# VHH binders against HTH-type transcriptional repressor CarH (carH), part 29

Target 1, 299 residues: HTH-type transcriptional repressor CarH (carH), of Myxococcus xanthus (q50900)
Amino acid sequence: MAERTYRINIAAELAGVRVELIRAWERRYGVLTPRRTPAGYRAYTDRDVAVLKQLKRLTDEGVAISEAAKLLPQLMEGLEAEVAGRGASQDARPHAETWRESMLAATQAYDQPRVSDVLDEVLAALPPLKAFDEVLAPLLCDVGERWESGTLTVAQEHLVSQMVRARLVSLLHAAPLGRHRHGVLACFPEEEHEMGLLGAALRLRHLGVRVTLLGQRVPAEDLGRAVLALRPDFVGLSTVASRSAEDFEDTLTRLRQALPRGLPVWVGGAAARSHQAVCERLAVHVFQGEEDWDRLAGT
Below, E stands for the ipSAE of ESMFold2; O stands for the ipSAE of OpenDDE; V2 stands for 0.75 times the mean of E and O plus 0.25 times the DockQ between their complexes.

## First folded at step 11 (VHH; framework vhh_7xy4_2)

Design z7 (from y3 with S31T K57R; at its last look DockQ between E and O 0.63; V2 from the best seeds 0.67)
Fold by ESMFold2, look of step 11:
Structure z7 (fold): chain B 299 residues (1-299), chain A 121 residues (1-121)
Amino acid sequence: as target 1 above (299 residues)
Amino acid sequence: QLQLVESGGGLVQPGGSLRLSCAASGFDFSTYTMSWVRQPHGKGLEYIADISGKGGRTYYSDSVKGRFTISRDNAKNTLYLQMNSLKPEDTAMYYCARDKYYWYRGGMDSKGQGTQVTVSS
């Protein structure tokens, strides 16, 4: 059966892909098996052009070519279904690792627009909590460790963390406002790591909790004054950075004393888990895992 | 399917050592913080230690700091807990757990079936 075919230059123009890149993709990943004309030229079909368009789109969006090739069967099945009757479309579904790798590479190159573009792709493709859990938080953790070890500069760390923070704040604004139970969230005194607090706020908002977010480094006395004015149902505190047991106990004692005796107080983060016995003695709840979200939210 | 399979438990004299292992499968192991938790008979879960996905950061509970060491081998998808200077109070079922990024780091969403550690004379 005679099928329309194109020489590589025309396929390149139709797909918007440079000839050199078509040859590299074919050679390295085997995504195309074009036939040869009697004159010896490679012959690309309409399906081959559609494959090239999908690979171009995914790689332009930051998907590694090896991952794009793995996604191709699902994407092509969806396109074939559309030809059969304007059926359902298939979305690109890259692995979260691909997005994180793209953002890290852009960060290393100081390419803030590229970080922004990948963040937009993530947030368009994933629900907010999944985006946070699978892409944003792991990336920030990796970047923080690289900064601490000296493999990223502070400027590189700030470039990506500021972009992620802006998007996380936007996710918070878009999250349910919450009419059930009111929580006041703050970091421990001396705690600069706000992203854990923001993540907890996002999750509580999606559980229907009203959240007042006080942010970083709130002195115990000021927290107490805010709580008296706001009369929340609970206080949630984030503590991530390492602290000695003595320093942790001293700080938590001051926090507990500044708050009403019967008010539930929760602490979250790895530092809180390290000092679980101290929290128990002070009648402070330690967040341990998934099952605690309902207890914290009061449902 | 996500699986976490602990091994290496057993009966040990006080002062002895054990090395626990956890074989992980069904998820991208190197992406996740992994932790060890334990449950003494009739009591709640107690956090022991955790280690970041790349292994660069570790945290320990006060009860085990200085005696236990958490580590991971991402090439083998295996988490380890080296337990030294064991005490009768360390007797518990020990679980390997995967953490989600609750509060940035520290909050399990999955655990294995556990391996029993018994420290007695």
Scores: ipSAE 0.572, ipTM 0.832, lowest interface PAE 1.9, mean pLDDT 84
Fold by OpenDDE, look of step 11:
Structure z7 (fold): chain B 299 residues (1-299), chain A 121 residues (1-121)
Amino acid sequence: as target 1 above (299 residues)
Amino acid sequence: QLQLVESGGGLVQPGGSLRLSCAASGFDFSTYTMSWVRQPHGKGLEYIADISGKGGRTYYSDSVKGRFTISRDNAKNTLYLQMNSLKPEDTAMYYCARDKYYWYRGGMDSKGQGTQVTVSS
């Protein structure tokens, strides 16, 4: 949806600030950089109007405009946080279900553009982690179950999964780089499901963890070489597909052997949970829940 | 407020059966994967089983596979764990847990107060 823009007169009215004052503030303090229309007119966004309102509030309180301008970045961060917080407080649950249903319906209809549009709406409305937890991951789980039950075709599953993946990758690129702790993340050598890993990566990045993401189907030996080169603080492994305890143990043993002794190794996913005893024997940590994010982050 | 209240624990003999229940409130129960976990005395938390929101998919730990059955009644907002062929090793505090899609169904975000299960002769 094209961002709604206002002419200066309307922006002035909305903000309760005189047009002349807006122009003065822009010129003197650079507090606003409104877009210009093709015709050369200033186009103010809702954000711009919010800025103007904030400046007005401060000046009405007796703060010099020069000082208010200096405080604006902090205020805007607060506002964005509040807006993000208020947006977070509205029980996005009803919306989440609606979005998932919409995307599912679009998927069933092979309507890729509609899926894309709904994804855009979701990502505009929700913070990245919330979008993932409340909309994207549940959708994919549902899609997977429907596929397994024969209610969705492989093509339909692929259609939506690929689109969601692309969005998630974009979210990862936009996430903080992390600086204090470094984790190497990879799927098991035979694991093709990478969404869990991507979600974990996203979470860790937002926790300030530097993440090297190796993706799906990473051979144990290659992982070992990478870890030797990168010297991370920990390794995170994802395994979703069910396997026998024996196969799991063999694979995990191989992975553990390929990694430096003493390096913390974490395993997450449905398969990991089901084989917890095997992990314990191999001194591998199994991700259990919310508290483990802090452990991974070292906080 | 999210609440999970476990019940049905008790003392049973080896080979016996027990059915645990978990009453859920404060959230849309049918949209969440739910799980059972347990903690033996002096040991860490152990995953037991989980069931998808609609109940169409279940997973079990190796330790309970074939003996325990997880189920749910979404109309009653209740999670169940049928435990058969109980062993002394099954003695633990049992918790109902709400799962999030961490690692793609790999983690929980909340658990109840628990119900004690003791298997002893």
Scores: ipSAE 0.783, ipTM 0.910, lowest interface PAE 0.6, mean pLDDT 90
ESMFold2 (binder alone), look of step 11: mean pLDDT 82; pTM 0.842

Design z8 (from y3 with D50E; at its last look DockQ between E and O 0.49; V2 from the best seeds 0.00; counts 0 for: pae E 2.9 > 2)
Fold by ESMFold2, look of step 11:
Structure z8 (fold): chain B 299 residues (1-299), chain A 121 residues (1-121)
Amino acid sequence: as target 1 above (299 residues)
Amino acid sequence: QLQLVESGGGLVQPGGSLRLSCAASGFDFSSYTMSWVRQPHGKGLEYIAEISGKGGKTYYSDSVKGRFTISRDNAKNTLYLQMNSLKPEDTAMYYCARDKYYWYRGGMDSKGQGTQVTVSS
């Protein structure tokens, strides 16, 4: 069948709620209205079990059942919204691979108009963050690997990365300016790979953060000067290129020294994660993933 | 729909070896950079290793470089971590993670439930 269901005894076991209590909650507060099977027993869905678990949790914490029932719609709405968001991302992926394949073929032929046409199609079909996450960034990563392996030339890599950069800059200009929390974003000195920084800027803007974007190859002393003038809430730094632990520590030390001691400093990119112990010694936060966006955005 | 299921953890003596596996489903596995992260009890997450979608690039944290090897089998949608020369400091919950392209090649957007590795005599 299309949806798994359970008898009341099984639903009770799964949710950790006594059968008698489930029946009382149904009768008195109307929190569940399970269907009956042709055989006459109550059929509980996975969603019904999730409802029971939430009610159990709240009542175990001392919330009166009448109050827990009032809170339930909000809690379940949030869970359903997260599931829908993930489903929408998956629905876009078969087309994302087709778009990337088309752009790769056009890149191999040096067909700039075709790459541009496919990029326009992507941006017409997807919201900006999904376009970046599912098409643009994966394409750039694949192209970079092909360039390093020799299956694409430097000129082919530059052709596609230059065009993607132009579109990403356009997306940034169209994004909300942000009115709370202020982040200054820059690449490490000698770091020329800007695409990760632009992607982070785009996401922070969509989270409501004001972003000052300094771009590539920002010397530590110049960053310090900018931070003194701007007085941001945090600094975000991007480091993509592979670096020895010694080089990474030397560079990060100069950056940390140029910045106020109490100012949060975040470093993102694969090189930062490879040298996490160095970042910890220097009191610099390493961006690890999705959970860190809330800390940066103050959400 | 997206699932990451780790296995292969357990109790091992110092100096021993262990091989972790992660079964992935619900997404185009070969299109994503995958990583292993760990969390020692009472501590934050620590990145261990990362491998590109096609397997051509690997990166390791300084704490495990030379001892651990990340690999993947895209035909089986499976990520692996070979852990050699294990130390008590490697004791942690180990998670398989899918990376987004935050900051270009890093930043996980999802992780599994984890598998416990305990190194003790």
Scores: ipSAE 0.438, ipTM 0.767, lowest interface PAE 2.9, mean pLDDT 83
Fold by OpenDDE, look of step 11:
Parts: structure tokens; C-alpha cells; sequence
Structure z8 (fold): chain B 299 residues (1-299), chain A 121 residues (1-121)
């Protein structure tokens, strides 16, 4: 897995050190040699952040920075253990909001390069699943709501959605292939929102599940044919767009009929969540939350 | 530590009303969508209602639409469920839940201990 990295502003915030001070420390004392991104930006690791925290602690205790810098090598042996433990628990929430706001502002300005840069920062800073859960999915939901309310145009929505999709696809390609359990994932036949499905695919892949992803707007009959050929352990369906209970039932009935009897069928998304009674009548599992990932994975 | 504490449950007659509350702590409450879910005895978990972080958007299941109202007070870190026109079928343990955007608004990552609602003559 690629080592998580942060831009200097994020590193500064995490370490509680001003950006200017970080630059000064690097320049004057060579305490850090951060990697650079392909775009030429400094990329700080968890280790780097730990170093900055240590320097801050020492200077706060009255140690001159020049002396603190000399003590770092001796202190770093202990820091490696801390970096390994802290990296997993850091709440990315404050940064997540900032990233979303930045991308939204860039989107409003039709600034694709800026959106791309922020996405790169997010994906460098966060593991794939966390990036999706904390930044990308919330962003897309917000974008969707703003579009519905008329505060964003279709073009703006498309601009950011396409960029996020491309990144998600890339993350999927980089994810483990899965070997044991096999799931076929598809959207409802009329469903155009595939981001939820992509997120589900990503999570399942990281759980070791082999995923055949069919994407959006998959006809029921075609899904049936694919499932007959592939013989998966389960089918996962995504449905986000709101519809009447009757329309939902008609569609799900068609899907259930196209699939082998006894094959577990799961549905996720806002529409499925709203129509649970229909799903129950058709013996379809509705995704409820965190615990269901393990159920899907068979663990 | 994340905590969700439900209250306001009880025994009511059919056609009656009840208001549930959920006190949230240990996380930035306003940043999360919240939901109410319920579990009748011997049955699975059922989604009831969802409200966005800022409270501007609400969604309801078919079973409670038009009867229940979800709301929130972010200043008090509290989630509410106003239940009107209660039916015996509404008898269940009710849970407050923190949501994530699984499958695009389809799931929760945590729930409270619950409060019992019983609708009976």
C-alpha cells in the first residue's frame, strides 16, 4: 500500500506547527526531507508529522530548535512505534470538510485542475475506503443536493462527478482481486447513479471478495444471463433514485425472477432503504450498515 | 467515545402520539446524517427516517411516511422523532443511528441502546 502522505498545510495542522515554521526548520536545520509529488508539492509522511510533533514538544519545553534537531535521531527510534499506531486512528474529519469545500468551490468555478489537485491530496492522505467514506461520497451527495436545489448546474455536477468516478475506478483497479467469495454487482435497470455501487465494490474488494462489476443501467434479463454464466455467491444491487413503492416492487420483482432461486440478493442505496417491506416480501436483503459488509463477505 | 442515548419510549394507545429523543456525544454531530431505525420483536431491523447533517433534507420509509417526523437540534446534539397516529404495528425497539453514505445513503455505522415503544389498547 502506498504510504499515506500529507501536504504541508495538513501536516502543519496535524503537528500543530505553523507552515512557515516547518519551512524554516527544514531550511535551517534539515530536520525533514519530504518527498515531492509529481506536481512538485511537498508530501509529508506520518513519520514526518511525528518528527514535527516531537520538535514542537521540545521547543515548547524551552529547548532551542537547534538543540532539538540534534536530539531527533535519538528520539526517532521511539517514534516509529507511535507512527504505526497513530496513523490508523487519526480523525480525518476536519480535513475532510476542508477538502470537500475546496472541491466544491473549484467546481463552482469550473476549475478542473484544482479539483484534481485536491483529489490527489485526499487520496495521498487517506486510505481508499476512508477517502470514499469521509470525502468523496459526502461530496457527491452534497453536489447532488445542490444540483436539485438549483445551486449547481448540470455541467458543474458532471464536472466533479466524472473526476471522482475516474479516481474511484483507479482505486478499484489497485484493490485486491479477491479469491474466495464472488459477488456480481449492478445498478437497477433505470439507475444512473453508480457511485454507491463503486464504493461497495471497493469495500468488498478490500474484504477479499471477488467482484464482477456490471455498472449502471443493467437490464434484468442481462443480469440473469451473466449470473447464470458466472455463478456468483451473491448479487448486489444498487438503487438510489427515488421511486414509488409500486414501481420499486415491479422492478425488484423482475430482477428477482431473472435470478436463480436461492441465490442471495442484496440491495443497497437510498431507494432500497425506503422500501424495505417490498424487499422483505421478495426475500431480498437490504443493506443496513457496517455489519452487513461482513455478511456480504461471508466472514 | 461515540455515544447515542435514546429516550421517550413508552406505552401508548392506538392513534396516540409519542416523541423520541436521542442525545449524541463523542463526535461532530452536525457533520453526520442521522436516522431512526426500529426492530420489532422477532423481526429484523427496519429503517424509519433520515435527516441530513444540517437538517435541510429528510427522508422516510413507506411505513411511516406522513405520520412520523424526524428533526434535529445541532446546538443540543439531539435527534428527535415525532410519532403521530401510532399503530400496533409500530411496536418495536427504536434506535438512533449515525449514518454513512454506503451504497449512496444506504447505511449506518452505529446505533444506540434503544428505547421501547409499545402501541396497545
Amino acid sequence: as target 1 above (299 residues)
Amino acid sequence: QLQLVESGGGLVQPGGSLRLSCAASGFDFSSYTMSWVRQPHGKGLEYIAEISGKGGKTYYSDSVKGRFTISRDNAKNTLYLQMNSLKPEDTAMYYCARDKYYWYRGGMDSKGQGTQVTVSS
Scores: ipSAE 0.762, ipTM 0.896, lowest interface PAE 0.6, mean pLDDT 90
ESMFold2 (binder alone), look of step 11: mean pLDDT 84; pTM 0.861

## First folded at step 12 (VHH; framework vhh_7xy4_2)

Design q1 (from x4 with S31H; at its last look DockQ between E and O 0.67; V2 from the best seeds 0.00; counts 0 for: pae E 2.3 > 2)
Fold by ESMFold2, look of step 12:
Structure q1 (fold): chain B 299 residues (1-299), chain A 121 residues (1-121)
Amino acid sequence: as target 1 above (299 residues)
Amino acid sequence: QLQLVESGGGLVQPGGSLRLSCAASGFDFSHYAMSWVRQPHGKGLEYIADISGKGGKTYYSDSVKGRFTISRDNAKNTLYLQMNSLKPEDTAMYYCARDKYYWYRGGMDSKGQGTQVTVSS
């Protein structure tokens, strides 16, 4: 039953109407009365966007806005029936792409408040795992690739990645604490990329697993000390950066030697899958896909 | 409904080449990282390669690096695997898969029906 809502900048983009014009139409003709979010932003529903689209269409066709507003009640009767018929099956893909495009544009302009506003809208509209999978992670991957190709600066990449990371940490903190099976999650030593680890932590929490998250750049001996104190049911490690098989094996050997032999150790990420034979030799599980979540979570 | 349909397998001599294709439908193809995995007869799945949604970042298994090339054509919703310098140990059923971003592109969430590649004299 919950309606998707949008801030004015997203509603403007969806409807093809400038923000200034939306505000003018609201003030002068009273065609919309958007609600406010708890944070104080105007919240536009799918119905509000449909109203804006109709007004845009009519005015583009030469109808005076005063006359378009008079026609709107009858036009909206038909549209509400049409939207109701499609509302339950609405595909989230167009909205996800629009959010990513808006955040990318804000990133290019160094507009951190706009990035924050769009992130709030995403998290108000989507469940946490869906927000991660369809919006947040793909955006950060796109931004990272643009940085590597030189079409975004390091400062632009950091601006958006830090904002997204903050929201992921908040989602993780708000997720269920977990009552069974305890996992300790960390990145490889020298591994800076934390996004995948946070995503895995979020998923595990939603599967009922208790997660202790150690984060980035955890030295093997420090991990060993934490594991000795915490006595978890498993360790989950994230590795992203491309590595030679030799470097990967050297690092994983240090990690394995720091951990009890009977303790299940999992590694995830493309770098781990690239070196599957090394993982097998060291008795380390490689996360391959969705079927492995039950094994990792113990269900 | 997500659909992944692999094609292009067949019988080839050692040292030969094949190009596999995977037609994707039922989801926003360019939104997702995609991967190839294979399963030799009587063995478990082996990761081969993956490619980011826009195609700018690739990873390869040690066993195929330098011989195989993953690519995609987002206008055609098609994933490719160019396999060169094929060896008998490359004989397997080959699957394309859609990745999720848990563990940073290491979480396959769906897989096709596969296409057989056989490398023998």
Scores: ipSAE 0.519, ipTM 0.810, lowest interface PAE 2.3, mean pLDDT 83
Fold by OpenDDE, look of step 12:
Structure q1 (fold): chain B 299 residues (1-299), chain A 121 residues (1-121)
Amino acid sequence: as target 1 above (299 residues)
Amino acid sequence: QLQLVESGGGLVQPGGSLRLSCAASGFDFSHYAMSWVRQPHGKGLEYIADISGKGGKTYYSDSVKGRFTISRDNAKNTLYLQMNSLKPEDTAMYYCARDKYYWYRGGMDSKGQGTQVTVSS
């Protein structure tokens, strides 16, 4: 698989380092030697991004960049050894739990920097989809359950959710652009939980699907207008929050009516799954499992 | 290797009860949400219920809400489905499934071989 590369702006965003600073670091200290595309653009690898993150960390800690640059080889060896050592342990499962626990503890303590650090570690160690499936999504589900049970506050939930969201958005930006199939993804008009949608978008992007992401709380009429303008191959809708079958049917009916006849409509999420009969009556596909990713992707 | 083995199916009269079990192996059971799905003859898969990894949260389909109860014993790596007030329309092959957080708890990645439940007078 061709090594994933990023343009400098994306690398900057992923690393949390300004583009100008990246260029300065490259020029002054030679900390990175990014490959160039045939067109002459810098192409940064995940490794390069990791280097940038490390430099940022050190400089944020008050280490002079010149000194950080000198330490980088040692740090990278350690990181590579750790990653290689961690990579050799094929079962990221123990680490996943540790990461989730760490982030949860940090969340409880309102320690946003610690949450961020752990997220960075996760994303450095795992491919995007694996990070999502094994760490991020489970964490968010756990956070949600704890909030519902009253063990976490709304503020705590928001703290970690927003951080995870930011990372997911970054991952999406870095994901390959689809070329063959186009999907418009949106949440139900009253749905505020967008993490499932983001995860779906990420997976679809990695499957080569072009995704237009509209996000949470998208009105049916607006979705219709967007779809008319974009003319996608399918629409994917996310609905997580529990509602009555009647309310669900009313909402889905409005959505279906706002969309062109014959356009495939998919619905995913806990609510969708619980109201499968309603979806079927409205000729809406309910996402059920692994095989449906291929169906969505058209493969 | 991931294995899900369902048991407890059988023939029952309308209004009767059954308890299905699913023995899970080959993965960390407590870290995964689990679900029950069913497939009536000649029909597609139908979601029944799911339970979070720790067992703290459950969801049900409209068709079984109030009649079925999903539960789990993580110490035994076992998923359960208590089915009460069974109806003929509940006749199906029942599968235990491992959920992933697709669409935020909206999907499964694997299911067992199934156990047949037949509700008939």
Scores: ipSAE 0.856, ipTM 0.939, lowest interface PAE 0.5, mean pLDDT 90
ESMFold2 (binder alone), look of step 12: mean pLDDT 85; pTM 0.870

Design q2 (from x4 with G53N; at its last look DockQ between E and O 0.58; V2 from the best seeds 0.71)
Fold by ESMFold2, look of step 12:
Structure q2 (fold): chain B 299 residues (1-299), chain A 121 residues (1-121)
Amino acid sequence: as target 1 above (299 residues)
Amino acid sequence: QLQLVESGGGLVQPGGSLRLSCAASGFDFSSYAMSWVRQPHGKGLEYIADISNKGGKTYYSDSVKGRFTISRDNAKNTLYLQMNSLKPEDTAMYYCARDKYYWYRGGMDSKGQGTQVTVSS
């Protein structure tokens, strides 16, 4: 599977840099060497987009583009490590709670521009998997808890969750395409909580797995038809909302029956762990912890 | 230097109660969900319960729901498990674990050394 690439207009949109400026920077400073596709247009990688973002940040701060280009080797070291890494090996930002607190306060005040600014800071400072694990997912959990208890309104919850979801989707689009092992990922039937599934997809892509993401509300029969057509190496299912053991068993039985007997099926999320015995009786793997990512990815 | 130190285990009769504690250090405790897992001798790990980083949302396995209560004190960096109506089947090594938000909340990345709970007459 080829490295994910973008045409210049999409790279420009992702980086927040006008196409004409990208061309000028390439021509005058040789900062990017994009390959040409067979169709003859420039192809920009995720690394190229990251370089463009860094150049924009420095020039917005008043650094001359010629000076920004001199700093690029150090910036490239960080970008290469991030692209090559499979779940970032070191913790670099001990202030994740400060970012979460800032976004929560802004959410309480309905200050969407401030939430956006803090999200931009987080995503500029942390690798994608660390940003999700240390900031985005904990924030969404906290916001959801406050909404359920009535200390945040639905409007406040939506204000932050919509922006976080948009950034998570962008991170998924920028993630490497996998070259081995194919997983089909879906939420449990009737499961509306998508963020756990998106986070799992992001992590699997960074482990080199090709992911077909079906999203929410996929009935068992339709999942079975998709699996028959796609012939994946495994199915991953997200289940977050609480269910009785009876409802969980009924649903999982229908899912198991719709899927080939030899196909590995994994369930993740708090509801899966709550009903571990049901999963075991139906020959479904329960995601328990960090070591299971390698088992899912086949590494 | 993440450390999770469990305590409060021991021998108890069926129907009895125990309260487990876990002292956490070396990381920002209030930023993480926490869980209890157990391992009966010679068996695999079994999830028991988890609690959100601020303490407002809990989940329990079917095997302990209604009998066990997870709680936390973020000011003291301590996780608790109140175990009531204990049964011989609850005999196991009990571990305190730090969760990451895998699948939104469903996966531990670290656990302590454990404390033994034995339920026997």
Scores: ipSAE 0.683, ipTM 0.875, lowest interface PAE 1.3, mean pLDDT 84
Fold by OpenDDE, look of step 12:
Structure q2 (fold): chain B 299 residues (1-299), chain A 121 residues (1-121)
Amino acid sequence: as target 1 above (299 residues)
Amino acid sequence: QLQLVESGGGLVQPGGSLRLSCAASGFDFSSYAMSWVRQPHGKGLEYIADISNKGGKTYYSDSVKGRFTISRDNAKNTLYLQMNSLKPEDTAMYYCARDKYYWYRGGMDSKGQGTQVTVSS
């Protein structure tokens, strides 16, 4: 797999270092020797970005850049050894679990910067969808459960959830723009859990679908107005909160009535699956799995 | 390679109980929500139950709520389905499935080969 490379502006953003500073560091201290593209542009690897992050960390701690540059080889060896040593231990917890644990610990400590750093590491290491599937979504699920059980406070939950959300939104913005099919995505009117919807949006974007994301707690009437204005190919709805079949049916009926006849409506989420019979009666598609992505994408 | 292997199916009388197991391998089991689905003969797949990656949250279909219990042992990479008060309508091939968090555990990306459950007097 071709090593992922970044232009200097992206590397700068990822590392939290100004482009000018990167150039200065390269020129003055030789800390990086980025490859050049055939067109002559600097191409920074994930390793390069890691180096930049490390230098930034040290300089932020008050270490002179000249000294930081001298320490870099040792730090990198240590990092590599740690990565290699962690790799050699048969019981090496999957990186995903380690990241989640780290973020959870940071969350418990109200250490927002640490959460951010780990998130950056995750997103540097994993493709967007994989990051979502293996790290971000499981983390939020766990955080939610811990909150419900009283092991995390509301503030802690909000701290990490908001950070993850911001990253997901960023991933969405970076995703290819769909051109062929358009979906409007929203949560149920009373649904506050948006993570699943964001994930769905991300997946759809990567499938080439144009997505209008309306978010959580979207009233049925407002959804209707939006759909009339946007004229999407389909509507996707997310519902997570458990409710009675009757309540679910009432809500879904209202939603269906607010939408144009003949417009495909999809519902996803744990609550939707729990009430599949209701969905069927209302001619609403319940998202079930991989095959449905193709259907949504029109492929 | 991702593998899901169901076991524990069989013939049982109405009102009886069965416990299904699913052995998972080839992926980080503790990172994924898991579900049970079933397919009656000649019918489509029906969702039964799902459980969060850490096991703290469960959902059930209306058809099995109060009778079935989904659980997991992450140390053993095993998913379970305790089925009580079985009915003839519960006769189906039962599959263990790995869920992803799109739509919030709204979809499966893989399932096992299944285990047959037959409820018949």
Scores: ipSAE 0.813, ipTM 0.915, lowest interface PAE 0.5, mean pLDDT 90
ESMFold2 (binder alone), look of step 12: mean pLDDT 86; pTM 0.880

